VH-VL binders against Cytochrome c oxidase assembly factor 8 (COA8). Designs and how they scored, part 84

Target 1, 167 residues: Cytochrome c oxidase assembly factor 8 (COA8), of Homo sapiens (Human) (q96il0)
Amino acid sequence: APERGAERRDTAPSGVSRFCPPRKSCHDWIGPPDKYSNLRPVHFYIPENESPLEQKLRKLRQETQEWNQQFWANQNLTFSKEKEEFIHSRLKTKGLGLRTESGQKATLNAEEMADFYKEFLSKNFQKHMYYNRDWYKRNFAITFFMGKVALERIWNKLKQKQKKRSN
Short names: E, the ipSAE of ESMFold2; O, the ipSAE of OpenDDE; V2, 0.75 times the mean of E and O plus 0.25 times the DockQ between their complexes.

## First folded at step 3 (VH-VL)

Design na23 (from n42 with light chain S96Y; framework fv_ebronucimab; at its last look DockQ between E and O 0.51; V2 from the best seeds 0.00; counts 0 for: pae E 3.1 > 2)
Fold by OpenDDE, look of step 4:
Structure na23 (fold): chain C 167 residues (1-167), chain A 122 residues (1-122), chain B 111 residues (1-111)
Amino acid sequence: as target 1 above (167 residues)
Amino acid sequence: EVQLVESGGGLVQPGRSLRLSCAASGFTFEDYAMNWVRQAPGKGLEWVSGISWNSGDISYADSVQGRFTISRDNGKNSLYLQMNSLRAEDTALYFCAKDHSYYIGSGYFDYWGQGTMVTVSS
Amino acid sequence: QSELTQPRSVSGSPGQSVTISCTGSSSNIGAGYDVHWYQQHPGKAPKLLISGNSERPSGVPDRFSGSKSGNTASLTISGLQAEDEADYYCQSYDYYLSGWVFGTGTDVTVL
């Protein structure tokens, strides 16, 4: 009896996108869409003279990005799983196999799938509401710190100009 | 070294109020969410409340909702728990727990205090 | 209060492997939130043992391992030692509660 290879359920790796920006880059890089979340990760540049405010902004952005990646990766996996279960259940109820006579994966019609989407959205409504709330809170904080960093940079440039005029 | 030191515990009568404090050191306090966790004698851990780094997000367990108030002073590296309308069921060792992240639910509790004992009895 | 379900106690002989299960719901572990594990010795504060389902903090022996599948997480202690006698708690975030949830705790005894 052939040993059914234990399908290594690919635990969604905490997949830091394998995309490494060039070492000499002085800019943030946007990676390809993550295979689980479908979100494009940003690789943040770390300047040699990063200010405490810049560092805090970067860390807030990074944590928020990771939070978003995890949420959507999990949501997409849940969606895919429940969708497949729904399809299989409905096909079985219809007395249909999982494959057509041509060997293609059997599918449901658009009307039947509409019921799935409605049910899925209804079931996950509260989860999405909490996500949206937290998303706004996080992004508000990030935006506020972006403003602070901008002001700090302006101030530092003005100080440097004054020092050059005094010499 | 990260240190969390709880204080303010004691013996109180039901219906009274108590304020717990947690003094934090050894890390940038304003960069982390903070939590209170309690453990009744001979029982398991129960999360009580959490507060984000900027106090913009606060959450409570249902068991303490409306009675307890979590707050923080980032300038003093301090976390607080105001406990009102105390009940016998609130008798527990209260731990201050540091989150690994800025926000509640994004991290884990990487450091814990030794706890302060609260006893509510008639 | 939605608690994560753990076995009350697990026992093993020195050198054996023991596994602690942690079962949640669709609003926590099943929603894809990470599971963290804590070790607590008698009269001590809890200590982080496993973070992010399977990550070991510095100083945690490699005999401790974590896994997660569906609504259930597992902590495995391989090569059980006398010093591993403690209470173990799983933790996850619950979006419905907007807060953390702990497991009921498992007492591990070394026979």
Scores: ipSAE 0.600, ipTM 0.841, lowest interface PAE 1.0, mean pLDDT 91
Fold by ESMFold2, look of step 4:
Structure na23 (fold): chain C 167 residues (1-167), chain A 122 residues (1-122), chain B 111 residues (1-111)
Amino acid sequence: as target 1 above (167 residues)
Amino acid sequence: EVQLVESGGGLVQPGRSLRLSCAASGFTFEDYAMNWVRQAPGKGLEWVSGISWNSGDISYADSVQGRFTISRDNGKNSLYLQMNSLRAEDTALYFCAKDHSYYIGSGYFDYWGQGTMVTVSS
Amino acid sequence: QSELTQPRSVSGSPGQSVTISCTGSSSNIGAGYDVHWYQQHPGKAPKLLISGNSERPSGVPDRFSGSKSGNTASLTISGLQAEDEADYYCQSYDYYLSGWVFGTGTDVTVL
């Protein structure tokens, strides 16, 4: 894979082979930014011996990724649409066309565009507040299950150590 | 395969309480949000309440806020609606609906029960 | 009770196309939330027909299609059949109400 963002790889599944064919991965992968959301997707690995707890964690992470991708894809489209509408409206108010004399798309200066950015942030304040609330709820659940998986793996290693000493 | 069976409806006087139950089978109940939707006779669908997979996110329609309480027992694969201070306008067929997502607002209702009738009348 | 606006009824002859509109506001459809559609035959529970604006679950005929633009979603039934005679509801999430909202419902009659 040409894109490997190992910062989101937090655990290796217990009992899986560390050898993977080059065209197939035994680990989670971080892909390139999605064109619409600008978020880097995680491509989750599903080991053959995934525990029920590990499965729950993976499902929570997958669902949260899908939710997050959808939100930011929509926000980016809304931003682009409202930006163009704002420019169009201000050009009409000034009695100007949508194209310059050279045929290029007319635009506004940075000070005029600052009005748009302020208006956009104000208009979307409640939507982003609800997004942040939901983001924290989802990430708390994920963090909680990451801890449970970590403890499960430690417990399994301790059980194997005790079995060796008994033999 | 997926089955949702509502129960607990009936005829009650205004101001009294009822508790609805929804027994779920054929899917991993604890992986999905659940919802109650009602339909008054001859009327359209009205969402009543929803609850996330872990009960950590609960929401109510304004018409029932403070009177109804949604809950779930993932060990029994069951969804509940405690309806207090019932009014004539609460008269409806109450459906339980399985969400496709863990959380309210992220999914859609892929499976519905047949409903249990609640009639609030003097 | 907040709701999405649908026409009360639409009708068409067998084999014709019918379109049902679903109009919301800036806190639901206009905020970018998906629109889902349900079909309800008399005396029966609703059934999911379209999810995610345009996705058909398994078993739903391809004559049902959905789209969304701005504050409005549309369900189109092409090639009407007698069994399509039912009530149809749209649904979206509303962040201001912190809950789901359904449309007013549309009675589809096959002439």
Scores: ipSAE 0.422, ipTM 0.751, lowest interface PAE 3.1, mean pLDDT 85
Fold by ESMFold2-Fast, scan of step 3:
Structure na23 (fold): chain C 167 residues (1-167), chain A 122 residues (1-122), chain B 111 residues (1-111)
Amino acid sequence: as target 1 above (167 residues)
Amino acid sequence: EVQLVESGGGLVQPGRSLRLSCAASGFTFEDYAMNWVRQAPGKGLEWVSGISWNSGDISYADSVQGRFTISRDNGKNSLYLQMNSLRAEDTALYFCAKDHSYYIGSGYFDYWGQGTMVTVSS
Amino acid sequence: QSELTQPRSVSGSPGQSVTISCTGSSSNIGAGYDVHWYQQHPGKAPKLLISGNSERPSGVPDRFSGSKSGNTASLTISGLQAEDEADYYCQSYDYYLSGWVFGTGTDVTVL
């Protein structure tokens, strides 16, 4: 069945587009940051005539995004929890309350927080090292397929020009 | 219907070699990581080796590293395990398992074969 | 030989609830890697029961539930039935080993 009103719908006002991806988008869409991972999810557009190569690239990107979201959601939750525990512990040692007279959370100075960051980095060093190794493996494959897709698109355009010339 | 069929098991003497195969059907084999898992008679599951969709990521359990080699042929929808320098401790039922992910470590094993028995005995 | 620790056996009568623990280390469950659960009946291949700590594959009854906190994951079987008599294995990824690690296995007996 022919589609009526197939016009691009991604020109919605920026606020609406940012929070609620259009139902009939013609390109990839970037959503708001996830509450836990702080990463912006990419909503992938699936073309009607997606090639096997394009499908492979999209699936690789989707799977990598899911893996990355899971890793950073956990890492950020752990960081936030340990940071709050560290601040609470140091304030208790100083005999200070958790909140100022104005009701906002009491904080430590940059010099004191440097101790926490050093400890956190040291504790998580091996985990982050292996994460980076796997991240590079995944991005190498994605970059390689992005190149293949680009070459396929160039070839298809070249073939179309030859057909137009011969007619 | 997803199906994994292992073959190549049998009785072999210590120090010799054996090659296991796993024939996959019912899914796009080249898209997923594949794994070998073994289970000694009356014992628990032990992961042996894994290979990513493109063979670009390969990993082995310490107990088999340097002796076993995992490989795949995406054109034949087949997974292989070349087992060299076999020991009595390698006696087990060897399962082929499909990963839900393209890479080792980010998925789970959604489908398993029935296994092929390897017995290493003098 | 790094593996996840499970109780050897758990027993219950039909209709009761049983819980199986799975304890790991800082390089696997403690590092935030998901825990997956497999059910194995005697003489058969393992079958995926729970993925990603708490998700049930199609066809798995809702009486099976999973959770994870810190270094420990748990599988709970409510309304225990005769067909639940099987071995149960947890699984997680270990970044230090660069590989998968399984639990020691738990034999569930329905009395």
Scores: ipSAE 0.371, ipTM 0.749, lowest interface PAE 3.4, mean pLDDT 86
ESMFold2 (binder alone), look of step 4: mean pLDDT 94; pTM 0.960

Design na27 (from n42 with heavy chain Y103W; framework fv_ebronucimab; at its last look DockQ between E and O 0.41; V2 from the best seeds 0.00; counts 0 for: pae E 2.3 > 2)
Fold by OpenDDE, look of step 4:
Structure na27 (fold): chain C 167 residues (1-167), chain A 122 residues (1-122), chain B 111 residues (1-111)
Amino acid sequence: as target 1 above (167 residues)
Amino acid sequence: EVQLVESGGGLVQPGRSLRLSCAASGFTFEDYAMNWVRQAPGKGLEWVSGISWNSGDISYADSVQGRFTISRDNGKNSLYLQMNSLRAEDTALYFCAKDHSYWIGSGYFDYWGQGTMVTVSS
Amino acid sequence: QSELTQPRSVSGSPGQSVTISCTGSSSNIGAGYDVHWYQQHPGKAPKLLISGNSERPSGVPDRFSGSKSGNTASLTISGLQAEDEADYYCQSYDYSLSGWVFGTGTDVTVL
């Protein structure tokens, strides 16, 4: 009896993007789209003299990024799974196989798929609403902290200029 | 070392109010969401309320919605739970729980206090 | 019910493996939220045992392992020891409640 290869259910790894920016970089880097979320991760630069406010901003951004990656990775996986199940179910109902006579993967027409998309969106509407709410809350806080960091940097530059004039 | 110390528990009559406090130390309090979790005698854990690092997000369990108010003072490293209109069903050991994250729902509870007992009885 | 479903009790002999299931819904575990596990000894506060479905915090023995599939998470205790006798709770976030949900709890007994 052939050992049915255990389909490794690709659990969306908490995929730290394998993209490693150059060690000498003094800037944030944008990685390639993540395989599961399709979101481009940002690799945040950590300056040697990072202020507490800058550090907090970075951490808020990092956590929010991870939150987004996880949400969309899971959403995309769910979508893909439900889509496949829908297609299989409809093909079976039609008495059609999963493959065409030419050996291609059988698919549904655009009208049939429109029903799937409508149903999927309806089913996930509340989830998306909560996501959007939380997204705005997080980004508002981040934006506010970006402003604080900007002000701190301006203030520090002014202090340095004053010290240079006094010497 | 991270420490969470709950206080303010006691015996109260139904319909009365009580305020719980949690004093936090050993970590940057303002960088983490905080939670209250309760456990009735001989029962399981029940999440009660959570508050984000900046109080910008607050949530309650349906069982306490409209009666309880969670708040925090980051300057005092303190979490509070104002409990109004107390019921017999609110009798429980109340734990303060630190979230691993800034926001509710993004982390896990990495540290717990020892709890403070609230008894609501006639 | 806003609770994750766990078996009431699980028992095993020393050295055996036991598994605790945690079943959620489409609004929590099934929505892709992580599952966390806590151990609670009698008269003690809960302690984090597993985070993020399968991650072990520092100080947690490797005999504890977590997994998640669909709407169900599992905690496995391999090589059961007397000190593992405790209550175990799963936890997940529920977006419909905008809050955390705990499992009903499982009492693990070492025979």
Scores: ipSAE 0.793, ipTM 0.913, lowest interface PAE 0.7, mean pLDDT 92
Fold by ESMFold2, look of step 4:
Structure na27 (fold): chain C 167 residues (1-167), chain A 122 residues (1-122), chain B 111 residues (1-111)
Amino acid sequence: as target 1 above (167 residues)
Amino acid sequence: EVQLVESGGGLVQPGRSLRLSCAASGFTFEDYAMNWVRQAPGKGLEWVSGISWNSGDISYADSVQGRFTISRDNGKNSLYLQMNSLRAEDTALYFCAKDHSYWIGSGYFDYWGQGTMVTVSS
Amino acid sequence: QSELTQPRSVSGSPGQSVTISCTGSSSNIGAGYDVHWYQQHPGKAPKLLISGNSERPSGVPDRFSGSKSGNTASLTISGLQAEDEADYYCQSYDYSLSGWVFGTGTDVTVL
């Protein structure tokens, strides 16, 4: 009997999407934007006769997608939290309420909000520099394996052509 | 069954070198980052070094930079730590730890070896 | 070298709850990196207890729970048992160091 829980976890894309493509799809599928990261996840197709190189490429892509989703989900939460804290702090020091007369959330003018954006970017510059470095390292590896898979497929076609000539 | 077996520890004089090995089995070694973590007698855990699945990303704790070199041989399912210019402060039990992720900083250490003891004394 | 701050020791009676804090900085926990927890019994290797702030691996009792807020993470042991007497370490990534950082460790004693 199949082990339902382990097999589902074992084959599912790494922590990326609640969206499920059509069950009989033969292609990678791009889902809707993730609620927290705002990135569109890829649901990877796993063919019956996936080669070891093809499997490695898929696993690298899956892991990188999860890493990227986690980074931006976390960064978006931090941005939203710090933005609200900045607005509330500035409204409080100006003696203004947190809500307008109509009950809507009070906001700051564009000049004051520009102060927040500058501070946030400056505070996170080093973090984003390390993220970019890691992003390029990961995507270089993915691109390298995409090339290896392409060469493997060309080589297999050449072997098929050789067999047809001998047949 | 995941196994990590460290070896190469021993007694060594300050300024000398040792090379630690970690033999891995029970998982696809080349799909994961690997780490060395040490624990001095009676002290806490200290991360020493990490290496990505493809050796393309390597990082060291400040305390060992320039003296220690991490490496891996994916063909032999083995992780290594070359420790040069050893000091008394390097005396510790050295653990091999499997990362859950391909890359340093993205995962956590889901399996640990039992450690190999390195003693640096004159 | 940066490290995460934990209390040196914590104690509780059997059946009670115990909470261990783990405080970092803006370059590790405060930057939004996950906190992982490890349990180490005397003479044994560390064992993963909590990953991703709150996820329990298979085989870890549900009396262990984790959370994170701001620069601080917490591990809670509910229904304390004698076998929970061990050292506990938190861990996070630090982008400024380009490396992992462990907490100072907490000795949990069951009275």
Scores: ipSAE 0.500, ipTM 0.775, lowest interface PAE 2.3, mean pLDDT 86
Fold by ESMFold2-Fast, scan of step 3:
Structure na27 (fold): chain C 167 residues (1-167), chain A 122 residues (1-122), chain B 111 residues (1-111)
Amino acid sequence: as target 1 above (167 residues)
Amino acid sequence: EVQLVESGGGLVQPGRSLRLSCAASGFTFEDYAMNWVRQAPGKGLEWVSGISWNSGDISYADSVQGRFTISRDNGKNSLYLQMNSLRAEDTALYFCAKDHSYWIGSGYFDYWGQGTMVTVSS
Amino acid sequence: QSELTQPRSVSGSPGQSVTISCTGSSSNIGAGYDVHWYQQHPGKAPKLLISGNSERPSGVPDRFSGSKSGNTASLTISGLQAEDEADYYCQSYDYSLSGWVFGTGTDVTVL
């Protein structure tokens, strides 16, 4: 039974709240690295009784993850493309083909590639600074809401203990 | 349905101030970045300012930096633009635009108001 | 100040195709930021036409298509209709400005 499909119903099946069995997990989980960004995505669990604060925190984290994934996917693509162009340009300048005599792809040594890495880092320095600035702004907001959610969860646990004691 | 209604425009003399408002409805206002975009008569679109969902990120076009102040009141579903030291070059129709993202720079403008006309003339 | 460059105007007859280019710099389109397109009819507010380089919002005909390569984005309108006569603006984010930039705008004339 799909977990998300159950939310389409007015009430939980069999008149009880959604049950999350251990096999399906009631927690966030970390997936394999994305093929483009090379970052591991977090798949967020949505609890049946998610509070408005919890929902906002989850949405902020999800949007920040998507933004971060897009940034690094583009950065990795740009790096790979410019690296390939640099290698081809240097091989052409040396009068060499793209393949060795053995049919293997021709490469440059570490010393030859040092100029490319230096140029790439220099060229992208300002972009990386703005990325870091925005990353900190997003994380400050997320941390603030994590604090609010933590306080709400502590308060709810205290309320639950009080109800058990008063009963 | 999403609605954005601008107000506060009018005729104003150079050097004076004017405050624009944008009333939003039909979406969770507090979740989205909001933007002001202007268009001078017969000219193209110029982004003026943007503000993130929580007011934690604010940015301005160089042409208005230091003169204009963007703000929002999430409790009232309202966006504001305080315009000081107005110049003839500020004459334009001012649009309120909803971002698709919480943050400036990650989304696109999915809904626009009809605009409010600001004329700066003696 | 730092606007994206579009042709001032393009024209075509009904049923023909036209393409509008939008050229940026290394701090916006060239930095990998998406390009969005807006359509504005005379006396009306702009309307989102294409988001994220090539995605059509609900209600936008499939004859509108977008693409992006390197520092340039393109909007193609196939099967031109009379109602396509409007101004078209591209938009991207510029990290050096920490803000949005619009294209100079293109006036599409149908017949």
Scores: ipSAE 0.441, ipTM 0.765, lowest interface PAE 2.7, mean pLDDT 85
ESMFold2 (binder alone), look of step 4: mean pLDDT 94; pTM 0.963

